# VH-VL binders against Peptidoglycan editing factor PgeF (pgeF): the designs that were tried, part 32

Target 1, 264 residues: Peptidoglycan editing factor PgeF (pgeF), of Synechocystis sp. (p74606)
Amino acid sequence: MTMGDDLWGWQNINGSPYLTCALLAPWPHAFFTRAFYPQLPEQLITYLDPQGKAFRVKQVHGDVTLTATEIGQTPLAPDSTHPPADGIISDAPHQGVWVASADCTPVLIGDLIGKRVAAIHAGWRGTKARIVPKTIDKFLALGSELKDLRVALGPAIAGEVYQVDPWVALEVGQSVQAVQKLATEEQQWDHLSTMVNPPVLPDAEPEKYRLDVRRINQLQLLELGFAQEQIAVAPHCTFQMEELFFSYRRTHTKEVQWSGIVSY
Key: E = the ipSAE of ESMFold2; O = the ipSAE of ESMFold2 at other seeds; V2 = 0.75 times the mean of E and O plus 0.25 times the DockQ between their complexes.

## First folded at step 12 (VH-VL; framework fv_canakinumab)

Design a4 (at its last look DockQ between E and O 0.83; V2 from the best seeds 0.00; counts 0 for: pae E 7.3 > 2)
Fold by ESMFold2, look of step 12:
Formats: C-alpha cells, sequence, structure tokens
Structure a4 (fold): chain C 264 residues (1-264), chain A 124 residues (1-124), chain B 107 residues (1-107)
C-alpha cells in the first residue's frame, strides 16, 4: 500500500460515496462524487456542518483567491451571482468554501493553528499562473505559518491519460522554479520527463505529451518549503473512473462534482 | 448582446500592409481566446491565427507565418491582425471569432461568436 | 496538418426531407470536430460542437454524430431557412482546419 492511498477514505451518505483525506481530519470536508449531482454547495454543506454557510465563486481558470469577506466586496462576474475567482479562503468559523471540478484539481487546505481553510480550482491555466503558491502567500499574509498548513490535492484527470499539446506541457512545467531557471528548453523538457515521478510523460501520438497537473502542483508546494507529509495527492482519476466522476475530457459536457471544506 | 465588430479592411496594393481591428462588447474579453478566420470570395473558410486569452501565446497558419501578427489589448477589449507583405491570395473577408479554449489543455471548444467581417482586397 | 473532406459538395433537397452531410478527417481527431452554418452573405454560426453536442438556440432538427475520422451532420426535416453552406472544423491539432464546405439548397 502507498502512504498517499492510506490517507484517502471512502465515506457514504444515503448510498452515495464521497472521499475524505486523513490529513484534513480536523475539518469537515469532502471530495464529492458524481452521485451527488445535481446537489449544490448550499445543500451539500448540510452534510458537513448544519450551521455552515457555503461560499462559491464563478470559476474562470485564473489565479485569484478571495477571502469570504472579499467575496462580498468583489463585483460579480457577467451573468453570475458570484464574483470571478478560482480559490476561496475562510475568515470566520462555520464557513464552507467550495470548488467545482471535472478533471481540474480541487485543492483543499487547512491551517491547524490559524483555523483558516481554503478550496482552490487548479486547472492547467491556473497551475501555469501558480494559483496554489499565490493562495499560500495569501495564507501567510493573513498570519498563517507554512508548517501549520495541510494540503490535499483531490481527484482529477491523471497524467497517464491527460494528452496535451507540447506548449501546454512546457509552459505549465515552467511554473516550477527549478524548471524555469534552466538555460534551454531542451534542458527543461529533460528535467520534466526524467525526474522521479515525472510530471510530463510521453504520448504514443507524435508531438503530443501527457501532463500530470497534480504532480506540478505538488512540486510547486515542495519548492515553497512544504514537507512531504503536509501534502496528500489523491490517486483517483476523474477520466478513468467514470462510475464515480464527471470528466470534461471524456464527455465535453459541463456536469461537475463539488469539493468543500468547512472552518470551525 | 455579445458582439464582435471588425474594422480596417480596404483595397491595398501587393506588398503593402494593413492592420485589422476587432472590437468586443457584451462579454469579458479576457476570458476568451480569439481567432482570425478568412474567406476568399466564393471560397470556403480558412483558419488564420489564434491568440490565447492573456495574449501570451499565438499560432498561425503556414500561409501567413512571418507576414501576419495577431495581438490583443485586453484593457481595450480589442483584437488586432497586422498584415504585412500582402499578396493577391490574401484577398478575403476577415472574421474575428471568440472561443473558450478547452479547459483540458487540448483544443478550443468551437467559435461561438463571430464578427460580421471586413473585406481586404489586394490588387494592383 | 489535418485535412478535412466533405461530401457532398452540393445538395438540392425537397423541404421536410432529411439532409446528411459527411466530414472525413485525414487522421483520427477523437470528437474534436465542430459544425458551422453560413447563410448567404452572413458570418458563420456554430451549430454543433464536439461532434454531437447541442448549442443553445440551434433548432433540434440539427444533430451531429461520429468520432475518429468519420462525422455526420444531419438536418432531419429541412426548412427553407436552412439553405446555407455547412462547414466542419477540427480543433484536435494546430493549425486548425475547415472542411471545404457543403452547399445545401431548397428544390
Amino acid sequence: as target 1 above (264 residues)
Amino acid sequence: QVQLVESGGGVVQPGRSLRLSCAASGFTFSYYGMHWVRQAPGKGLEWVAIIWYDGDNEYYADSVKGRFTISRDNSKNTLYLQMNGLRAEDTAVYYCARDLYDTSGYWYEGMDVWGQGTLVTVSS
Amino acid sequence: EIVLTQSPDFQSVTPKEKVTITCRASQSIGTSLHWYQQKPDQSPKLLIKWASQSISGVPSRFSGSGSGTDFTLTINSLEAEDAAAYYCHQTYRLPHTFGPGTKVDIK
């Protein structure tokens, strides 16, 4: 068994499975499956905290994380009842922060001491733009300490099936500082493809690559100084596990699952 | 009320330059990738170029590489096409079109809004 | 680059009858194939995305099917306003390409 796999547990509500992470045990949280569709965070939060209030944003595949207070102060996205962002940090007890996904990585974060929690939607665009490091910077600016943070990277499309164009693989890979500072693209490709647990894999089709976005986000966190035991990476693939997850890559339809974490 | 409006077309001599503009309104321009597509008189559609939502990446059809430059100014909600070294075969109606790049990092999702087009005629 | 071909080049069809247009790709493109309608003197309009997905505001008589190399656009009961050129478009690999078009007229 692997250490990452021991951290992940299946739970059940009325016959519907959802996933939890032991690293986030202090906080009510869930990576819900397609079985909960079409329930929304306002309904789903009652399974986690009957006193909780759900916070959502209009996800735009960007690099912005808002606090719950900032959500009320930020202009709404066009034709939406929510402001544009891709991450949320709590700033009071009983706040549930939520993101939707269908292949992009849902990231849940808890602060053991500062009590803040976060949810981040990290697709390839947001990962290239370093939304996770920017959110960590925001935790620190709010008074959190890095050693107190626990991060879970949830079910997403796996690198072994995530075929992408070469420029996507390279530019997302360059978001890792160790890669960015290499002198040539040839060196960058070599590093990305030959390191232990490489984030870039070959594809059978010429001039295509496979990209592990969760691995890139993990590398970004390790470069910030996180210890391995502060980070959990789900082994679950939304594309391959059709019975459990919606996948945009598989169907090109807009159904999503929700992931959330509640402060106390 | 989503709208794209091209401008800057006209009649020019071979070898000269022309800059096209595409004004966007009714949507958040910086959420979308943008294309230029052209159509010679009586002919089919020919894809010309794309530029990413943030302006950092672009790609061109072989027929225009090195001569055309796509660009965007997200603060002005405007897409541009700089066309240098114009040739008779560049004569076409030029359309701008928006497309939400596939969130899976693979392809655009289809061009769901098109402008009315602007005619470029290259003749001596 | 990926070449798309369409058949037929031209089709004259009695109102209310079924129209079938095919598009063939020079290599497998999965479902990264979209269909556009262009009426005379108008800009193109997206009809079907990802081979078979409906677009809001497009009449239900339009449908798409296929994957890999062979794709079909179907108009299951032709209306007068459907007289137009129809183009397939692949987004599997840059440079993107269009098919040569199929003109559909009313007879």
Scores: ipSAE 0.038, ipTM 0.620, lowest interface PAE 7.3, mean pLDDT 91
Fold by ESMFold2 at other seeds, look of step 12:
Structure a4 (fold): chain C 264 residues (1-264), chain A 124 residues (1-124), chain B 107 residues (1-107)
Amino acid sequence: as target 1 above (264 residues)
Amino acid sequence: QVQLVESGGGVVQPGRSLRLSCAASGFTFSYYGMHWVRQAPGKGLEWVAIIWYDGDNEYYADSVKGRFTISRDNSKNTLYLQMNGLRAEDTAVYYCARDLYDTSGYWYEGMDVWGQGTLVTVSS
Amino acid sequence: EIVLTQSPDFQSVTPKEKVTITCRASQSIGTSLHWYQQKPDQSPKLLIKWASQSISGVPSRFSGSGSGTDFTLTINSLEAEDAAAYYCHQTYRLPHTFGPGTKVDIK
């Protein structure tokens, strides 16, 4: 099988499409599309595991990942019925863990041996703060082994269209250790723009750049020691594929799609 | 309630310094970028500076670069503006403002909460 | 630096009539344009974000439109409480800038 596009499959429920990843085949999971709006994880989980309980958080673009147990022990976010966090790890069977997105990267993780699953919301702030590596560290602390983990980076805004200010591109790029240890910012920019499959692309507008947040997260995982075959990156762009996905960058409205994975 | 309160304004001679404070309450301060905006008597609004939610990055209007320093202490929910080398043209009401929460990567959706302002008068 | 201009600089309007205020940017800024109201002796208040997006708690008579270089704020039925200065504000590129303001008074 080829890395990348052979891993991604479209499924449907009564004509409403959703996406699955072959690396996560052992677990019921989905990257849902806008077609499921306004359904929430408490409804969506019934498509994946009718016995499952849905867990979600108030996403704040931070670097915190909570276990399902910790969700019940964490104070609620202001004006929310959920605690603040941007990732969730399961700690029992039949737990669905969920994140919302509309351009930020939804990351789903499964542990083939330890049975834990996770969902992470990784926007540029969380990526800069290394939420994905921090979540991997939490898997390891709970007894998982890196070789048993499978990671899917779902539909998000593509680097080809994600215009950002230079300082956002640079600060997020510096979250990759190979970049941050270079002696000068000029070297860091050069590395980010000339490496294979560069995460930073030029923009036609002066002093603007384009940033591939999924690629940065992939680089962070590779630095932790993941093999490429443990990581799947969706080629789908939430901005460009407007019939399938909401995009905050496109409309500046707050509708989201949900992605989730269920433990067994 | 969500609130911003500036303090530290006053009358000062040219060339002197002042430090403004902005106390935040009713929201999680560390989630938001913060701005200073000023308004000279009888004039319009002038953007002065911004600082990131975590304090790691800041940017200044050309009129104040090298003289003003924006900073924040997230443990105290406080934003600061250190103003050195004050000039007559710095006379203004200074507002602190919270950037509207933004996930788009710009962090610039407008300023949804403002303080009441503190007056700085630079005169001899 | 991106320069914003506003027109008119002053407008005196009969209650219940429509007010339009224009803002023009010196270069294209997409929809990275926001509108503020400042009543006499008060702090500014955000009215419209991203050229046209509504803000919770702002009366529906306020609306915005435009993209690129030309933007409009509209008050569809002026109320007495709307007497204020109105500012456009671009956030496309640092340093951010404000327009010079438009003062709206009640006749």
Scores: ipSAE 0.350, ipTM 0.744, lowest interface PAE 4.6, mean pLDDT 91
ESMFold2 (binder alone), look of step 12: mean pLDDT 91; pTM 0.943

Design a5 (from y2 with heavy chain W52R, light chain S91T; at its last look DockQ between E and O 0.10; V2 from the best seeds 0.00; counts 0 for: pae O 9.5 > 2, placed apart)
Fold by ESMFold2 at other seeds, look of step 12:
Structure a5 (fold): chain C 264 residues (1-264), chain A 125 residues (1-125), chain B 107 residues (1-107)
Amino acid sequence: as target 1 above (264 residues)
Amino acid sequence: QVQLVESGGGVVQPGRSLRLSCAASGFTFSYYGMHWVRQAPGKGLEWVAIIRYDGDNEYYADSVKGRFTISRDNSKNTLYLQMNGLRAEDTAVYYCARDLDYDTSGYWYEGMDVWGQGTLVTVSS
Amino acid sequence: EIVLTQSPDFQSVTPKEKVTITCRASQSIGTSLHWYQQKPDQSPKLLIKWASQSISGVPSRFSGSGSGTDFTLTINSLEAEDAAAYYCHQTYRLPHTFGPGTKVDIK
């Protein structure tokens, strides 16, 4: 799949750029940019599959993933037209599954054989709660095999600029089982800070750290037995790339971009 | 059931301080962003401040910036507004309100769906 | 900051008639506009979110429409209990802002 370092391609609709990932080429998919706001998944899906139906949830930064069928069976979130969840798995052809983000990691997953697709909203709280591994477990329970899955971690706030309190960095880091099993916090900090491509980075401000949430999600997937070639991590930073992405950390406003993938 | 109850209002002289409290019940407080909104007698609604679900980000209207501090204690399910340097123009009913979202998701500002009954602050000499 | 204006400021209406309230934003805000009702001596109540989305427990006679800069709240058949002030509210950018309100009275 990788013959160099460029799995990520820019595409264009009427002058508006969006991003695709080569690992997900079998499925219509997109990590849309701010240029598509305020279009919603019900409109955006027509760019990907004119026959498709869009599914979305009320994201609550939890660890729940619903199938498209379960969305229709789950009580709505308070004063929302959508049930609470942070991930969606398709269960029929021509279903588009969608998540919104503005710094949190949008994760798109495809099953080459079982044809199921998923979209996950993975902020630091959902990552701490291991929403991605739990969604993989749901794929497996539905009959998927791990070797057939392809995962793309989309544009999000980069670790180099994501300043957090120490407890956030540590607790999210502890969601990696190899870290959680270490006997002391001192050992956990050391591991998180000194491993190859460390997910926890130093900050010049005392009592602050920087956290790479995409790297933590990648580590969780590798621990489950994914090969590195099954996982693509976007290098794009929503905070730093203002012309392309909204960022809650940058502006503290509600605008988002949508990412979606459609089952075939 | 879901409920917000404000307290701490009263009559105070200009230049003094008050602390308002908002007690939350019937929902998971730490999942929601919280607002203060005020309404001067006979006037419309004025947004005052917002605080993120975890207490880390606060934003203020220009009219109160530097004088008011919003905070929360998630272990006590309580929102606060510390009001310093009070002026006659701060006379209003103060409401706390919850937002349907609590972090960086695209749905964190879906409108204020639960409001308290308000607490009156009167600043008079 | 984003300024919201409302029209009319005041409206006296016969019961059962249709009420239309408009809100205009100083710049495009997509559909990040919400409507509130405030009856005398009561707290505000959310009526419509995201310009046009219904809220559970709000009578179906209330509806919203619009996007960009121009928004409308409609009361299809006014009831006596609908006498209130109505406010639009934008959440597109901080600081959040409210419109100045529209007072609706029974004629």
Scores: ipSAE 0.011, ipTM 0.451, lowest interface PAE 9.5, mean pLDDT 89
Fold by ESMFold2, look of step 12:
Structure a5 (fold): chain C 264 residues (1-264), chain A 125 residues (1-125), chain B 107 residues (1-107)
Amino acid sequence: as target 1 above (264 residues)
Amino acid sequence: QVQLVESGGGVVQPGRSLRLSCAASGFTFSYYGMHWVRQAPGKGLEWVAIIRYDGDNEYYADSVKGRFTISRDNSKNTLYLQMNGLRAEDTAVYYCARDLDYDTSGYWYEGMDVWGQGTLVTVSS
Amino acid sequence: EIVLTQSPDFQSVTPKEKVTITCRASQSIGTSLHWYQQKPDQSPKLLIKWASQSISGVPSRFSGSGSGTDFTLTINSLEAEDAAAYYCHQTYRLPHTFGPGTKVDIK
């Protein structure tokens, strides 16, 4: 397998496909497809680590990441058996950390030396609020070093089909510091639309844009000092690949797929 | 349970001001966009204004733009409508309404799943 | 501004019969159209989102269809409690707009 060319691999369990990423090979992990619905992380973890314990949160499209220990110390969300958050970091071996998605970006992270892993749910609200950089800050506070981290941005709605309102595109784009520091909104729009691999694309409908949330998260990571080889971005679109993924934009129904990674 | 309760309606003279409040309970208020919708006696629904979940963006119907201000205080779970320069045509029942849960849509307005009981504003001399 | 029209303005329907209400938009709005019911002296209630998606707690006799400019709300077997005004609502662009309403009475 060559870097960048074959990072993403399809795996199969009893006819049900899921994705893995070569950057995360040291850790049991998966970006599961719709074929595993309605299984939950408590069941899904047995495919990755039969001795593992699954950790998950009530996702609220925010910017909070909790450690596995902090989950037990955080008040539950209303009418939920889980605390509110959108990211989880492991703090012991054999902990599986999980996020659900149906267009938002599932982000899995591993620390090659410190052995901590994380799962993040990054939609446009969380991306605007910089949940991924905030989670990286938490890794560093726990003793991780940036050079040891590996990040996989999983299947999500592709920029080519993710129609949004102009203010969504602009405000999410402004979460990239290079954009935010430009003097005018006109300059910010121009930068977002004309840079290499632009995160903002035109739409056929007046006053609509297309937004690549995975590309924005990638840009945020690069600004933190990640090398490109530390980041893998899945090419898979949850909206377009109907046979493999649920998509809220496509159906406006609440079915999800799960992504998870297990610490050792 | 999830509930919205409007208050502050009443009878007011043309040209005067009135402030409506909408108290939210039973859900995390700061996760949702909020609307004001009004209905003149015997008439249909008219959309008035929307405010984003965090208060950063507001939009208004042309009929009220420049006279009405929508705002929210997430620490008090309260939505407001400040109505200045009131006119007879502003006479209506005013509803506050919660926007739908955004479950990754890329829009912050998808429809209104929870409505208050309404508060009557009558503008007459 | 996107204008919505509804047809008919009023209909009186025998119980258990099918009710059909149409909503037309002045331009294409994809599926960004929602339906509300308002019973006499009550606040509106969401029936259908995104043209055709069901809402938890709404009876299955209510269904929606359409995309682009032409949309339909159907009540497959009218019940006495369904006597109400029905409104379509678009969220494709601000300002949001409502249709003028369709009043449904029981014969």
Scores: ipSAE 0.255, ipTM 0.705, lowest interface PAE 4.8, mean pLDDT 91
ESMFold2 (binder alone), look of step 12: mean pLDDT 91; pTM 0.938

Design a6 (from y2 with heavy chain L100R, light chain S91T; at its last look DockQ between E and O 0.74; V2 from the best seeds 0.00; counts 0 for: pae O 7.3 > 2)
Fold by ESMFold2, look of step 12:
Formats: C-alpha cells, sequence, structure tokens
Structure a6 (fold): chain C 264 residues (1-264), chain A 125 residues (1-125), chain B 107 residues (1-107)
C-alpha cells in the first residue's frame, strides 16, 4: 500500500524545495531540505509565520519532550544556549517548534482540537526509549485526545540502507510491545523480519541488519491506538537523496536540515 | 572542560580482585558509551570492554570475559571495572574512554574522543 | 574477531618528510576505522575518524584514506612533536580491535 505517498507534497521558496504533509495542512509546517542550510529556525520560521517565535532544544538522542514554557525553566545543556531535550510541544499560539535531523526521523504532530503542535527528533536511541509514545502521553496529560492527533514521520534514513549491528536492531525492535512480550529472542527476530512491511531487513554482510526506524515509530503509534489515517510516513531517504538532504551516515559531518510546525 | 579520571589501580596478587573507577566531568555522562582499554608495559593498546550509554548492554574482549564486569552509575557520573581472578597478563595501565557522539545520530561507535590518564594495575606473582 | 595489522612496525624519519602508515583489516570494514596518536607517557589521542575525517584541533598535516580492508594514515610534513606510536582501530563489529601500532621516531 502506497497511500502515504499521496499525502506528501513538494513546495518551493525562491527555488529552494521543502516538503509538506497533507495531514498537517491546518498548521504552517515544513520538512526543509539542505537547500536552506545554514539558516536556523529563528530565520526559517519567517517563511511559515512572520509573527511566530521559534523554539528549539539541544538534541541529545534522549526521550524528553518539553513544552515551550518548560524550555525557559530548564537548565541549559553544557556549552549550549538551549536546554537538553529531543521534543517540543507548543503551549500558546504562534509558537514554532523545531528539530534538526540528518537521518534521524523528524516527527511533526498536530492536535486538531487542542491546537497544540509538536516536533520530535527520533533517532534509534530515542526510538528505543519510546520518545514518540512518551510525547503522546504528554499530549494526553495536557488535555488532548488521541483521535484528534495527526502525525507525520518525515524524511529519514530508509530501512533498506540503514545498516546496523544485530543488537541495535533487536533492542530498537523490542520497543514495540508486541515484540517485547514474545518469549524468546528467536521469536522476536522472526516477528520483526516476517511481518508485513518488516522493520528489520537482512543485510548482505554477515551479522549485520537493516533497520527501518520510521517503521518502528509507526508500529509504536499503532499500538497506542492510532488509526492508519492519522499517521503519514514519508518515503524519502536522506541517505539516498543527496541533492536534497544531509545525511550523517553518508558523510559523518554535522550539517543538518530543520523541520518545524507552528501553532495557531 | 571534559575530563575522565581513573582510580583504584595498585598491586595485587594473582587470583585476587580489584575495582577500578572512572570519574567523568564537564559533559553529560549518560549520553555517551564508555570503554575500558588497557596497555601492558611497553606494548600496544588492547580493547577490554564497552558499556552502552544507559548501562543496558556490555561487551567484553575474550581475554577478560567471565572475569571482568563493566558497569556505570549515571547518577554519580562514574564508570567501573570489576576485575576478578586477576592474572599476570592483566598487568597494564587501564584507560577509560568516552565514545564520541554528535547531536544527530550515526553509529554509536564513532571513535574514542576523550581518554583518562590511566591507572596502573600490577599483578605480582 | 577482526584482526588489524599495521606496517611498518617502526619508522625513523627526517623532519619535514612524509610519513605513511598502513593498516589492513582481515575483512571489509567499510570506513569504520579510526586513528590514534600516543606520545611517550601520554594517553592516546583521536586523530582521524571514519578513515578520513579530520578532528578539530588536529593539525592538517595529518590525513587518512582508504576503505574496505586497506587504510593509510599520512603525515605530510613530520614535526618533532609527531614522534609517537600510531594505532588504527575498527568499530565495524564487536569486539572492537586495535592494530599493533607503528612507532615513528625522529632521525
Amino acid sequence: as target 1 above (264 residues)
Amino acid sequence: QVQLVESGGGVVQPGRSLRLSCAASGFTFSYYGMHWVRQAPGKGLEWVAIIWYDGDNEYYADSVKGRFTISRDNSKNTLYLQMNGLRAEDTAVYYCARDRDYDTSGYWYEGMDVWGQGTLVTVSS
Amino acid sequence: EIVLTQSPDFQSVTPKEKVTITCRASQSIGTSLHWYQQKPDQSPKLLIKWASQSISGVPSRFSGSGSGTDFTLTINSLEAEDAAAYYCHQTYRLPHTFGPGTKVDIK
């Protein structure tokens, strides 16, 4: 099924492309490309909401999501002007929440009724630690209802090229409750490798696997009770689409693209 | 300033135990994987063990497997190496080292970018 | 276990000349190879990561190249302070391993 491809649209600002998702149409949002580097969220938000204020964090590959208010109340990360976290939820109108990525999954969320938006940086460490479910729990604690949430999993390294060690694939796969509850590792591997659209793929090199982090995050959301139509998964691979995206796996350099969404 | 400081080395008899500590400062310890690497006098570097950022997984060189235990206490910013059943060939300077990390993901194992000064363990017969 | 070998074991080199150190892996490791410098009585220091990527604060005279099984560290104009042992290190597969080292001395 390729229903998710119909939800993704390329947009353009002065010749520079960026990606949007139809599920998030009510909110100004973008998954920006490398073409916008070295612009930062404080400049990029002008393209989405000239009156908006940009919020960002020092990403540490953890499982913490802060509200915009909590950002001002949280001690700064070492040698940074931002507090440590990997997700941000808005708590007032005209707040842009932003994450950087270069292979990790940028996740944008909107609440159709409660009006909150979020941006999450979900790499393999954060996915193992279930940052996306923990952020959904935070939406619910703030008064959101699950049926009103819309989630877009943006451009990231694709499973078909993301070579990892076996234990990384297994540990991240075990963050899916259905996998975790199986009695043996053999059963867990079998489940992860043989389900429809498997998140773990074989690799040509012995004792290596390929891991689809976006698929794992999708599975985590489905287990929370999201309907398929509430989740969009971008097919775009940051590693393979060099002209459009930076990829840490490809170059091992620090350049990133930004993804953001603005509340109203 | 990022620092690692080993302690707990000394002279022990074969078959005895020793516990090394590595105190971390100047960075968020729980965001990084940690290694022990040793160097016998006049010899090259030998990797000993690694532990994940959260303490969830550890791996050992065959030469120490079953005798050494790597552990960490993220609330104390401290890495440990429990060494049991010590042998003469375990005589070495023991270094703790931080595995390099970036704001965006890559492989966890990106090279050891910060090293301690080492602590000497001598196993006398 | 992936075995790394280095050559030469030892080099005595005139200042300002080029030094080449090779590291060979027993199987392909992509670019998961890193180089360290260890000066006498000091801790190792990371010089090059991912076969060829520079590290902030490391002089530009140090460079790395290679992929797969054959890797090279080059010092393109040796300085006196570069007298040290040099180690390659693979992180492709556990257990991680170091090469046996190459000692570089000043003539």
Scores: ipSAE 0.067, ipTM 0.663, lowest interface PAE 6.9, mean pLDDT 91
Fold by ESMFold2 at other seeds, look of step 12:
Structure a6 (fold): chain C 264 residues (1-264), chain A 125 residues (1-125), chain B 107 residues (1-107)
Amino acid sequence: as target 1 above (264 residues)
Amino acid sequence: QVQLVESGGGVVQPGRSLRLSCAASGFTFSYYGMHWVRQAPGKGLEWVAIIWYDGDNEYYADSVKGRFTISRDNSKNTLYLQMNGLRAEDTAVYYCARDRDYDTSGYWYEGMDVWGQGTLVTVSS
Amino acid sequence: EIVLTQSPDFQSVTPKEKVTITCRASQSIGTSLHWYQQKPDQSPKLLIKWASQSISGVPSRFSGSGSGTDFTLTINSLEAEDAAAYYCHQTYRLPHTFGPGTKVDIK
């Protein structure tokens, strides 16, 4: 298994940094930083594939992933030019699929053989609802094989700073089936807090916990049968790295960065 | 036009039950958490209950826990409050209110930005 | 339960004067505090979220400040239509709670 940081590379366009992942090297992709604000996917795709068409959705923190074709067939969200969903899978070449984030986990996926790519917005609600496993199921239904998938979990709010209510930590933790199957909540808490690289961390304030949403998504993928080398987890924290990322938890403002991947 | 409309209030005797409804229109109901807040005559606001956007989680004030049940039907854009074992101190105007419980960062509880006009519940013999 | 207190309970203010309302929390709540206005016989309206963030359609004379345990709502130049009760509201921890209210009347 490789060191996590060796998989992640900083790139630059005219002084503006963005992040790439070695597991996704076959596809043009980026986890863009705040330096690209206010550019939208329709502009950003030009940096990745001048021939590409950008696809995006109105993110609602749900568990729905649409194909690029389904986006054109799905009614638009209210007051939006995009249908509601939180994930997108490509279904033709030269399709860029995009998600916005400001603490929630952007997930990019590539299929080495089937050529499909995906982008997923995975916050704590989508993670509780298992949007990533559901998207993997959709890849499989479209003919992909699990061994051919490569997954990158991008910059997000880190567990050590993501304070949440106890029930949020527990219910998101229960989205890992091995946790949910334990007989008591005490056993579930113990498992979540004592495993190596625990997804649930203590907080100095009573009746608060800290939650690592990227770690939960990683555990969900491992449970599906992914090998460790198929998954990369960015160590970058959007809250702590103010110079590079917007963070809703830090400012309570709605600026976002975009992450995208283009099918080839 | 974003709107919430409560109904189902009335006069009931102590110990009886009543069901309140809150009809939502002009926005996507399933994107929002919903609250009930009450106000006894001449008194301040008292938070009663919240339910998540998907109906999976609800929480109650201690004064109503075990007697009141908040629920929602996202297919009908309707929020409910089932009130059992009503007491004189439950006499109040009951408001439904929406709160955004999602965003791109996953934070929730940003304040109640839309309120209904309220429905009066009077518990008396 | 986090208790909110407000000061003053009541004030009568000449139009165009500055109004200051204080809310104090029984423990630190960061900036998870919101302000509401309730005019006579009307539903509450959200004025300020996250201690200091403006709400679309709310006049700019309303502003909020503070963090931790001490918060302030300011009406920089009181208008006759601002006669109302004002409530602070914390969302840091369930159960959510309101302050007892501050009634502002016009002289």
Scores: ipSAE 0.037, ipTM 0.621, lowest interface PAE 7.3, mean pLDDT 90
ESMFold2 (binder alone), look of step 12: mean pLDDT 91; pTM 0.939

